# Ledger of designs, part 252: VH-VL binders against q9h9l3

Target 1, 176 residues: q9h9l3
Amino acid sequence: PRKMVAIDCEMVGTGPKGHVSSLARCSIVNYNGDVLYDEYILPPCHIVDYRTRWSGIRKQHMVNATPFKIARGQILKILTGKIVVGHAIHNDFKALQYFHPKSLTRDTSHIPPLNRKADCPENATMSLKHLTKKLLNRDIQVGKSGHSSVEDAQATMELYKLVEVEWEEHLARNPP
Below, E stands for the ipSAE of ESMFold2; O stands for the ipSAE of OpenDDE; V2 stands for 0.75 times the mean of E and O plus 0.25 times the DockQ between their complexes.

## First folded at step 13 (VH-VL)

Design D26 (framework fv_amlenetug)
Fold by ESMFold2-Fast, scan of step 13:
Structure D26 (fold): chain C 176 residues (1-176), chain A 120 residues (1-120), chain B 108 residues (1-108)
Amino acid sequence: as target 1 above (176 residues)
Amino acid sequence: EVQLLESGGGLVQTGGSLRLSCAASGFTFSNYAMTWVRQAPGKGLEWVSGISYSGEYTDYADSVKGRFTISRDNSQNTLYLQMNSLRAEDTAVYYCAKVRYYGSGSFDYWGQGTLVTVSS
Amino acid sequence: EIVLTQSPGTLSLSPGERATLSCRASQSVSDNYLAWYQQKPGQAPRLLIYGASTRATGIPDRFSGSGSGTDFTLTISRLEPEDFAVYYCQQRDSSPLTFGQGTKVEIK
């Protein structure tokens, strides 16, 4: 069997009015929730908006941050050939400027059985915070100082594990 | 393989200035954040200042803000610390160190240090 | 700032004994941002452990790190003569970066 990891990224605003989302932190955990990667990342473009309320990123995190090109190489080495779990994961892949095979991608924002377990409409896009509270009875993304990408990646892996057997069987019968 | 060599330390009067240099070799200097850490005689380690790989982002310990300036010249593989308005409590061995990216930005290589003595 | 308090200040032991060094943080530190250094007299510090528990390149397996949150430990399973030195913990989770005050491991 293929190894599985979960990823969550934090983005800051670059470009005009800070509207471009650039990678500024990435956390990757293994199946058991152990951290494989957690680094602040320095975007190649000037940061206009740290989006600190959501990202948790501040100017001081940039001093020792890994340059984007180096971080991207490290992250892709971890992700390549593995099943990668994320929540709204297309945003993370976009920030990484990376295309992961659809057959090895699991997006907890688009898994109908997971929504069903949470008593939510199967095709609705539910937030990570809501699903985690409903299904794991855990509060994440609390406070006003930003999210923890480690906490989010760990929650995402635990959510996927609730439907893993059912969803992997579905994908085997209905390949993407 | 990796080498860091500090220079520029010496005796200086209170209120004076010194510029420390750190010559780097054995790695791609322009890809790594760098730091200065000092140690007063018989005392522990104290972080002084850090600089991003490009030089765009810098940070300082509160005790040196406004007096010290960290900078780098990536074309010459050299890190600098400009020290102004020196005080007796700035007396220390000053180390330059390389930031390790994979593994929490700890400092994987250190220079031998250069002694700065500030007296009246 | 996060204050790191190391204990004991001095640990007097004989070669072959186990050394256990403590580092306590004034607030929670992600283990990914906790490191340990060894410093011998007249020498620069040497990185021993990063990410709370990962040995740096070339570090013997008698050195191990553990802990999370506010409590971290460096263990030397069987002291060798070369291990008598000062040990510092360090956090980079928040600015400013801080070091503990050090634990001196000395010969009894």
Scores: ipSAE 0.680, ipTM 0.859, lowest interface PAE 1.0, mean pLDDT 91

Design D27 (framework fv_amlenetug)
Fold by ESMFold2-Fast, scan of step 13:
Structure D27 (fold): chain C 176 residues (1-176), chain A 120 residues (1-120), chain B 108 residues (1-108)
Amino acid sequence: as target 1 above (176 residues)
Amino acid sequence: EVQLLESGGGLVQTGGSLRLSCAASGFTFSNYAMTWVRQAPGKGLEWVSGISYSGEYTDYADSVKGRFTISRDNSQNTLYLQMNSLRAEDTAVYYCAKVRYYGSGSFDYWGQGTLVTVSS
Amino acid sequence: EIVLTQSPGTLSLSPGERATLSCRASQSVSDNYLAWYQQKPGQAPRLLIYGASTRATGIPDRFSGSGSGTDFTLTISRLEPEDFAVYYCQQRSSSPLTFGQGTKVEIK
C-alpha cells in the first residue's frame, strides 16, 4: 500500500479586518480518493469574515466544529511519515501551524511537468480549477456556495498521479 | 466514566418558562460541543439546540428559535437550556448529549433525559 | 432541511435473523456526517455507527453500516435478544441537524 495522501484546507478570516487566515475545514483523501478525514474546525480566534464564496463555511458549521488544537492532533497523526500532496500546500501547512518535511511534500502548483501537460508556462502558478479542467476535463469549485475541500483534495491527488512516475524520479535524482 | 445528568424538568403551563441543566463529568467538558435533543411521547428524536465548546457559537431548530436559549458554564461543567413561551408541542423528554469529534455530527454520550410537560 | 426517511417503519424478526434497515436522504449527505443510534424502551439513545460505516466504541461487529450520497443502510447480521429496539439515522451534513423517524425492530 502506497504511503501517500492529498490534503485541502478551507480558511476563514480572523484578526483585524479579517486579514488573518485561520483553518476552518480540512479534507484528506488516500491514493484512491477515499476520504480519510473531513471536518469543520473551530479557530481559537473570533471569525470576522467567513469568506463563504470561497470557503463554503457558514456560522452554523462552527457549532459542532472540532476545536483547532484537537483537529490539528488528528490531522498530524494522518500526515506524519506520509507523502502529502496539495495545491499551494504551504498555505495549508501555515494554517495547521505545522512543518512537513520537504522530501515528503508534493505541491501541484509547483510541478513543471504538470504545467507543461496543461500547455501552461512551466514556472507559472496555475489554479487548481484550471489544471483540473485542462487535464481531467472536470469542473470543480462550481457555483456560489463555496468550494468542496473533499472535491479539491480528490482532484489534487488525480493531478499528481498524472506526473507521479516522472516527478518521483526527478526528486530521487534531485533531492529537495 | 462519562456521565451526563439532566435536571429541571417538570409540569409547566403554556406560556411559562423552565430552565434545564445538564451536569457533566468524566471528560474535559470545556473541550466539547454539547447539544439538546428532545423526544415527544411515542415519537422520534428531534434536535433542539447546539453550542460550541467555548459557548461562542449556538444554533437552534426553527421550532424553538427565539424562545429557547442554550448556554454553558465551563467552570461548573454544566450545560443549560432556558425555555420561554412554552407550548403544548414542547412536551417531551429532553436529552443532553456530548458531540463526538471526528464524525463531528454524532453524539457519543447521552444523559437519561428529563421530562417536560406543558399543559394549559 | 434534509429529510431522512427510514424504512420499513417496523421490522418483525426472530433472534438469529438478519435485519436490514434503510435511511434515505432528500439531498446528498456526506457519509462522514451520517450516524446511527439505538434506543431501547425507557432508555436514552446510544451511538452505534458514525461516518456511515464506523462502529462506535463497544459496539459488537454484528452491526455494520454502509452507503453514500442519499442511500444508507444499517445491517445487523444476527439479531440477539438485546438488539430489539428502535433505530434512528441522523445527518449533520447540512443545518439543521435532522434525525429519521425511526425503524422499530420487534420480536415476531
Scores: ipSAE 0.690, ipTM 0.861, lowest interface PAE 1.0, mean pLDDT 91

Design D28 (framework fv_amlenetug)
Fold by ESMFold2-Fast, scan of step 13:
Structure D28 (fold): chain C 176 residues (1-176), chain A 120 residues (1-120), chain B 108 residues (1-108)
Amino acid sequence: as target 1 above (176 residues)
Amino acid sequence: EVQLLESGGGLVQTGGSLRLSCAASGFTFSNYAMTWVRQAPGKGLEWVSGISYSGEYTDYADSVKGRFTISRDNSQNTLYLQMNSLRAEDTAVYYCAKVRYYGSGSFDYWGQGTLVTVSS
Amino acid sequence: EIVLTQSPGTLSLSPGERATLSCRASQSVSDNYLAWYQQKPGQAPRLLIYGASTRATGIPDRFSGSGSGTDFTLTISRLEPEDFAVYYCQQRHSSPLTFGQGTKVEIK
């Protein structure tokens, strides 16, 4: 069987007015929720906006942070050939400057059966926080100190496991 | 072979200044964050200061903030620690160490250390 | 700052025995940010374990790390003569980076 991992990234603002989202932390967990990777990442461009309220990133995290080019290589070695689960995962792949095959990508923000289980319209885009509360009865992303990418990656994997059998059957019948 | 060689230690009077150097070889120095860790005679390890690969970001232990300055010269593969307003409690062997990136800022290579003795 | 407290301060054991070293944090530390070092007399520290449980390159499999939250353990399954040294835990979860005070493993 093909191995599965879940990923969640935190981004900071770089470029004019901090409008560009640059990778500043990445967490990857295995099927059982064990951490495979969790590192702060130093963007190649000057950080204009830490977006700390959401990212949890502060200047102190940058001192020992892995340079983007090195971190990207480490992350891609973990992702390559695996089924990668994420929530709005296109944002993570964009920050990584990486294209993962659609056939091996699972985005919990676009899985109709998952929304159905949460009593939401099948084609609505629901937040990770909402789905986790509804389906796992767990509060994540609480407070104003920023999100934990480890917590988010773990929640994402657990959400996918709720629909894994049904969704894998769907994908076999309807290849992307 | 990865090698870190500290220098600049010695005897100095309280209130004095000293600059430590760490010469790095065997790896791409400009790609790695670096740190200074000290050890007082017969005591444990104490983190002193850290610097990002580019030199843009630095951090310090509270005991040395405002007195010590970490810096680096990537063209010369050299890490520095400028120590001002030295106190007796700064007496220690000072190690430079290389940050390991897969391992959350653990230190995979260390120099042999240089002794700094502060006396009145 | 996060204070790391190691226990016992000294372990007196014979070659072939099992050593269990504890490191307790004053606040929760993510596994990913805990490391263990070995230091022999007159030498610089050597990285043994990072990420609470991953052995560094060249470290024998008799060394293992475990734990989470506030309680971490370094185990040496069968002490060899070369293992008598001081061992330090280290956290990088919060600034400032801190080390435990050390556990000395000495020959009985």
Scores: ipSAE 0.678, ipTM 0.850, lowest interface PAE 1.0, mean pLDDT 91

Design D29 (framework fv_amlenetug)
Fold by ESMFold2-Fast, scan of step 13:
Structure D29 (fold): chain C 176 residues (1-176), chain A 120 residues (1-120), chain B 108 residues (1-108)
Amino acid sequence: as target 1 above (176 residues)
Amino acid sequence: EVQLLESGGGLVQTGGSLRLSCAASGFTFSNYAMTWVRQAPGKGLEWVSGISYSGEYTDYADSVKGRFTISRDNSQNTLYLQMNSLRAEDTAVYYCAKVRYYGSGSFDYWGQGTLVTVSS
Amino acid sequence: EIVLTQSPGTLSLSPGERATLSCRASQSVSDNYLAWYQQKPGQAPRLLIYGASTRATGIPDRFSGSGSGTDFTLTISRLEPEDFAVYYCQQRWSSPLTFGQGTKVEIK
């Protein structure tokens, strides 16, 4: 069996008026929720907007941060050949400038059975916060000082585990 | 082999200035964040200052903020600490150390240290 | 500022004995951001453990780290003569970076 990991990234704003999303933190957890990677990452471009309310990132985190090129290499070594779980994961892959095979990708924002268990429309894109509260009775992304990517990655893995058997069977019958 | 060599320590009077240097070799200096940690005689370790790989981002302990300036010259593989308005409490061995990436940014290599004695 | 309190201040032990060193944080610290260092007289500190439980390169397996939240432990299963030193815990979870005050492991 293929190993499975969950990922969550935090982005900051770079480029004109801070409109470009650049990777500034990445957390990866294993199937049991143990942290495999959690590092602040320094974008190659000047940070215009820390987006601290959501990212939790402040200027002080950049001092010891891993340069993007080095971090990307470390992260890709962990992800390659594994089933990667995330929420709206296309945003994380875009920030990593990385292509992960669709057959090994699991996006908890686009799994109809998961929405069904949460009493939500099957084809709606629900937030990680909402699904976690509804299905795990757990509050994440609490407060005004930003999100924890470790907490988000752990919640994402737990959500996937609720539908894993059913969804893996579906994917075997209906390959992407 | 990774090596860090501090220099510039010595005796200086209260209110004086001193510049410490740390010469790095055996790794790609320009890829790593660096830090200064000090240790007063007979005391424990105290973090002083840190600097990102490019030099764009710096941070300082409150006890030295406004008096010390960390900087680096990536072309010369050298880390600096400019110390101004020195106090007796700044007397310590000053270590430079390399930040470890992948493993939470602890300090994996340290120099031998350079002694700074501030006297009135 | 997160304060790290180490206990005991001094451990007096003989070679072959087990040493257990405690580090308590004033606030919860993600285990991924806690490290342990060894320092011998006249020498620079040496990284032993990072991420609370991962041994640094070249560190013997008699050294182990454990713990999470506010309570962390460094264990030396069988003290060798070269292990008598001062040990420091360190957090990088919150600025400023802080070290514990140290635990001295000495020969009795």
Scores: ipSAE 0.699, ipTM 0.859, lowest interface PAE 0.9, mean pLDDT 91

Design D3 (framework fv_amlenetug; at its last look DockQ between E and O 0.80; V2 from the best seeds 0.00; counts 0 for: grease 19.1 > 18.9)
Fold by ESMFold2, look of step 14:
Structure D3 (fold): chain C 176 residues (1-176), chain A 120 residues (1-120), chain B 108 residues (1-108)
Amino acid sequence: as target 1 above (176 residues)
Amino acid sequence: EVQLLESGGGLVQTGGSLRLSCAASGFTFSNYAMTWVRQAPGKGLEWVSGISYSGEYTDYADSVKGRFTISRDNSQNTLYLQMNSLRAEDTAVYYCAKVRYYGSGSFDYWGQGTLVTVSS
Amino acid sequence: EIVLTQSPGTLSLSPGERATLSCRASQSVSDNYLAWYQQKPGQAPRLLIYGASTRATGIPDRFSGSGSGTDFTLTISRLEPEDFAVYYCQQRYSFPLTFGQGTKVEIK
């Protein structure tokens, strides 16, 4: 349990017409919500669309940003060997160009007991914003100034804690 | 050991221009964002400008925007600050500093500084 | 622009005493975004603390940082003669990057 972290990432548009999603911020928190990592990341290719309304990323954030290759190395050292919690976490791993072991991955967008606690259909894919409002009485991602990956990672960890005992027991009896 | 050596400071008239250089050694310069910070005599520290590791991204304090240009030559391991339209308020010691990854807005190594004096 | 206000302006203490320096931000700053620097006369600043509480490489453990939100503190548990200097806090939460005005720690 001590070896559990939550991650959230923000992406910008690269490649033709800005359609490729590239990592531009990553935040990692520990079980208690303390920030272990929170850095702006400079993608290896030119940014076409900052997606600021959703990402919160602006041009000035790139001035001191950590190059992707260095940031990836730093992030993977934190993630290796740990249970990693996220929301729709496949997008975060894709942006990191990384595959974390499924047995050590927890995705709050796919946990039936969590949906049940929110009075939602167990098979529904619920947004982080919705689950956080329903279950933690918190508003995240407010306004149009973009998401905070620290705030989102912390919310994700708190959501997982609501079902942690039940879900860890389920996974132990039903190995992925 | 990391070394940052500023040069190009001196006395200049109001409205004049000056180019500062910062020679870097002891680390892979082309991997790191760099910054200029200044300190007026008897005053505190003021961030002036920053530049990404490749030079593609730059930013400036409002007090110098449009007058100062930060640049770098990664083949020469050198950071530059072109200062135009100098004013008395630009009188300061100018430091170059290396950006730290982990706390990327903090500066782990600084040069000794070079004094720029702008006279009327 | 985030204004950092340090207090006191000057702190007069003797070697061996505890120093407590305050930095107050004009708006909330995540603790990951706050740093402290030391500057001795005629020298460049030196990074002491980043992330509000993490000591930089080579910094003695008598230096500690704490705080969150708008209120941050640098503590020197037992002043040594080499610790008499000016101390600055710095934020990287938003641009422009800003420093506090400094606290001078001087021998009493």
Scores: ipSAE 0.639, ipTM 0.848, lowest interface PAE 1.7, mean pLDDT 91
Fold by OpenDDE, look of step 14:
Structure D3 (fold): chain C 176 residues (1-176), chain A 120 residues (1-120), chain B 108 residues (1-108)
Amino acid sequence: as target 1 above (176 residues)
Amino acid sequence: EVQLLESGGGLVQTGGSLRLSCAASGFTFSNYAMTWVRQAPGKGLEWVSGISYSGEYTDYADSVKGRFTISRDNSQNTLYLQMNSLRAEDTAVYYCAKVRYYGSGSFDYWGQGTLVTVSS
Amino acid sequence: EIVLTQSPGTLSLSPGERATLSCRASQSVSDNYLAWYQQKPGQAPRLLIYGASTRATGIPDRFSGSGSGTDFTLTISRLEPEDFAVYYCQQRYSFPLTFGQGTKVEIK
């Protein structure tokens, strides 16, 4: 079986009016929740909005941040050949300017059995915070410091593990 | 082999100024953030200042804010620390260190340091 | 700022013994942002462990790091004569970057 990792990224606003979402932090954990990668990343363009209340990113974090091109190379090396789990993961891939094969991607925001287990509509898009609270009885993304991408990646992995067997069987019968 | 060589330290009077340099070699200097860390005689390590790979982002310890300025010349592979309004408590060995970007982002290479002595 | 408190201040041991050094953070720190350094008299610090548990290049396997959250540990399984030095923990999770006050490992 292929190795599985979970990814979560934090983005800041760049470009005119800060509407471009640029990667500013990336966290990757393995199946056990061990951190494989966690770095602040420096966008190639000037940051207009740090979105700190959500991202947890501050200006100081950019002092030791890894240049985007370098970080991207490091991250892609980790993801290559693996099953990648994330929540609304298309946003992370977009920020990375990289798209993982669909057959090797698992998005916890689009797994009907996971929603069912949480007593949510199967076709609804539920937040990571909500699913984590309902299924893991854990509070994430609390406080004033913003989100923790490591915490979110770990939660995402744990959520997926709850439905892994069922979902992998489903995917085997219905390849994307 | 990675090498960092500090220079510019010496004796200076209180209120004086000094400019430290750190010559880097053995790695692509312009790709890495750099830092200054100091150590007073017989004391522990204190982070002083950091600078991003391009020099666009800088930060300082509260103890040196407004007095010290970190900068870099990537074309010369050199890191600088301009120290103004020096105080007795600034007396220390000043190390330049390279930031690691994989794993933890800690300081994987250090210079041998340069001594700054501030006398009244 | 995040305050790192190391304990004990001084650890007196004999060669061959196990050394356990503690570093406690005033708030939770991602393990990937915790490092350990060794400093011998008259020398610059040397990176031992980064990411709380990963040995730097050239570091002997008798050195190991562990921990998460607020509690981190550096372990030297069997002290060698060259291991008697001062050890510092350091975090880069939040600015300003901070070091612990150090633990001196001295020969008994």
Scores: ipSAE 0.719, ipTM 0.885, lowest interface PAE 0.7, mean pLDDT 95
Fold by ESMFold2-Fast, scan of step 13:
Structure D3 (fold): chain C 176 residues (1-176), chain A 120 residues (1-120), chain B 108 residues (1-108)
Amino acid sequence: as target 1 above (176 residues)
Amino acid sequence: EVQLLESGGGLVQTGGSLRLSCAASGFTFSNYAMTWVRQAPGKGLEWVSGISYSGEYTDYADSVKGRFTISRDNSQNTLYLQMNSLRAEDTAVYYCAKVRYYGSGSFDYWGQGTLVTVSS
Amino acid sequence: EIVLTQSPGTLSLSPGERATLSCRASQSVSDNYLAWYQQKPGQAPRLLIYGASTRATGIPDRFSGSGSGTDFTLTISRLEPEDFAVYYCQQRYSFPLTFGQGTKVEIK
């Protein structure tokens, strides 16, 4: 019954001109919003751009960070076989170099009933910040010090809960 | 079994230098971040320095910044702390500790410590 | 830097009693980035609790951690003779990593 988690990842820029997004932090919460995982992750490639305004990541966070291969193993053990909720979650899975079954994936940026509740076009991709403010009356991702991936994962789970019954019924009738 | 063994402590004059070593065994040393924590006689714990698994990233407590250098040799499974411009306040037992992943920044294994005494 | 203040400095109790140790942070240690260590005389510290409430491997269930934000507690439900030691809290939320000054649990 309660085999659902929410995930949010932070990426830093690696590769030429920092254009490659590499995993540098991952937060996973359970159905009630309790933290199951929250670790800084050290990319295998040199970090060119910390993207601190958005990621909240600084050089000091890399000192005790978990190597990517070890972190990936820990994260996948938590995700495997569970319903995983995220916002624009394909970016997180790409950074993890992981393909989660579509039948067990819930992307709050692509749930038409959720957009409808927020008075947004059904098939538009709305930001997590906008949906959270509109539907939960909560401000997230404030300031210039970067996003909290825990805060984002918690907000994502709460947003999904608003449409969980309706969306699970839809998916049962229309498997992905 | 995980084992950490510090060495290199001893008596040193104010302004002098000393190099501490920590020999690690029982785990894949090159996969783990490592740290140095010190404890002055009769006092509490103070984080001194940390180093990433590769050695690329390091950080230091303000009290030692510019004077101490942490480094590692992954081929020899050894962690080092080069201490320069030593002060009486640096007198302490120095512990080598392994960073725990899944709770990174907590330290799951510690060495027995090596005593550094700085005197005039 | 985050300053951790532990109270009381010394706790004098008898075997069988409950020990409650406090750790207060100067700013929020969000997401439960708090650990507890035990240190006996002449020994290195031992990790007891990480993530504010998760017991480390091999730690007896009489030890429990709780709290969030700025207020954290370590509880020893029924003191055993081997539990008389100094206890330290530590935060990993921000660098530099910091420890509290310690609480000594001593036999009455």
Scores: ipSAE 0.752, ipTM 0.878, lowest interface PAE 0.7, mean pLDDT 91
ESMFold2 (binder alone), look of step 14: mean pLDDT 92; pTM 0.939

Design D30 (framework fv_amlenetug)
Fold by ESMFold2-Fast, scan of step 13:
Structure D30 (fold): chain C 176 residues (1-176), chain A 120 residues (1-120), chain B 108 residues (1-108)
Amino acid sequence: as target 1 above (176 residues)
Amino acid sequence: EVQLLESGGGLVQTGGSLRLSCAASGFTFSNYAMTWVRQAPGKGLEWVSGISYSGEYTDYADSVKGRFTISRDNSQNTLYLQMNSLRAEDTAVYYCAKVRYYGSGSFDYWGQGTLVTVSS
Amino acid sequence: EIVLTQSPGTLSLSPGERATLSCRASQSVSDNYLAWYQQKPGQAPRLLIYGASTRATGIPDRFSGSGSGTDFTLTISRLEPEDFAVYYCQQRGSSPLTFGQGTKVEIK
């Protein structure tokens, strides 16, 4: 019943020297971790760098991938009006060319109580992998084949749940 | 109504060539990835080749790499499969199919197929 | 390549009975990249289930899919005469895309 989802995107490099991050996969899970969306996405621009070690994206994933414009419409339909949880989520929203209201956005890379629980500096930006290992005793993003955005989205939701009550109370008293 | 109509099948000798066509209607062809799947007489389904909506990305089953070429003409709503160096084991009904988005890349519409028979 | 093994090869049942078809992958198929198709003699395949458990448009609710990892199941709760056909599972989790060898559901 919660109006909350978690998102994780994989990006490939487009543009000059492959420095532009373009959406190439998006996964969205609900509060319980069930997959609502998981599709490979074909960028409108030529892919210069697949960033495979981190993204897990290879040329063969592009064959049946959803065109960016179609995928964007599907994704925004799921996100609109919901609380969206992510890790360094501004990168995902930028790749989607989308503005999500700050009041409905939760970024697990910028939640001081979460870092505190992990015995990390409250103002540091910790990786999803580190926080997941420290707080959930789970290894994610293992191996040489890149990350699973489903796995990352699921871990992100579970991390948020550890501080949900405390953080929602903070946000109610200190609206963004 | 979505329709896919294959053509170009027939009898061909080993080592020969054949070009299959798939005429699409009832959807915006240029927005969807397309695939070819074949089925040998009395056997199961075997994926042959796929092509992205723009034609920029293609992929092939190992059994046909170097011999088959998938292509498309978005202005004519037509998918093609150029088959060269044909072998007896290429004998099959060839189906074209439309890729479903928001469904794990499954195939939601199929043509009725065209029979390719390769003999010596 | 991921090999999909379907069992049984042939399932002999009567109308009204429940059919349970298995599909086992040689390695894990993650992220719900499994689909099921129905094929009748002389006809093209028809999509039944995608994402392991989501029914395709127009497919009756007597068809359901379940499973994860390496073990997947297609269930037909009450066989109708038109359901006697060959059923194929398909994975898109890794290249190349592969199909199972098929399970034939036939009248007993």
Scores: ipSAE 0.672, ipTM 0.849, lowest interface PAE 1.1, mean pLDDT 91

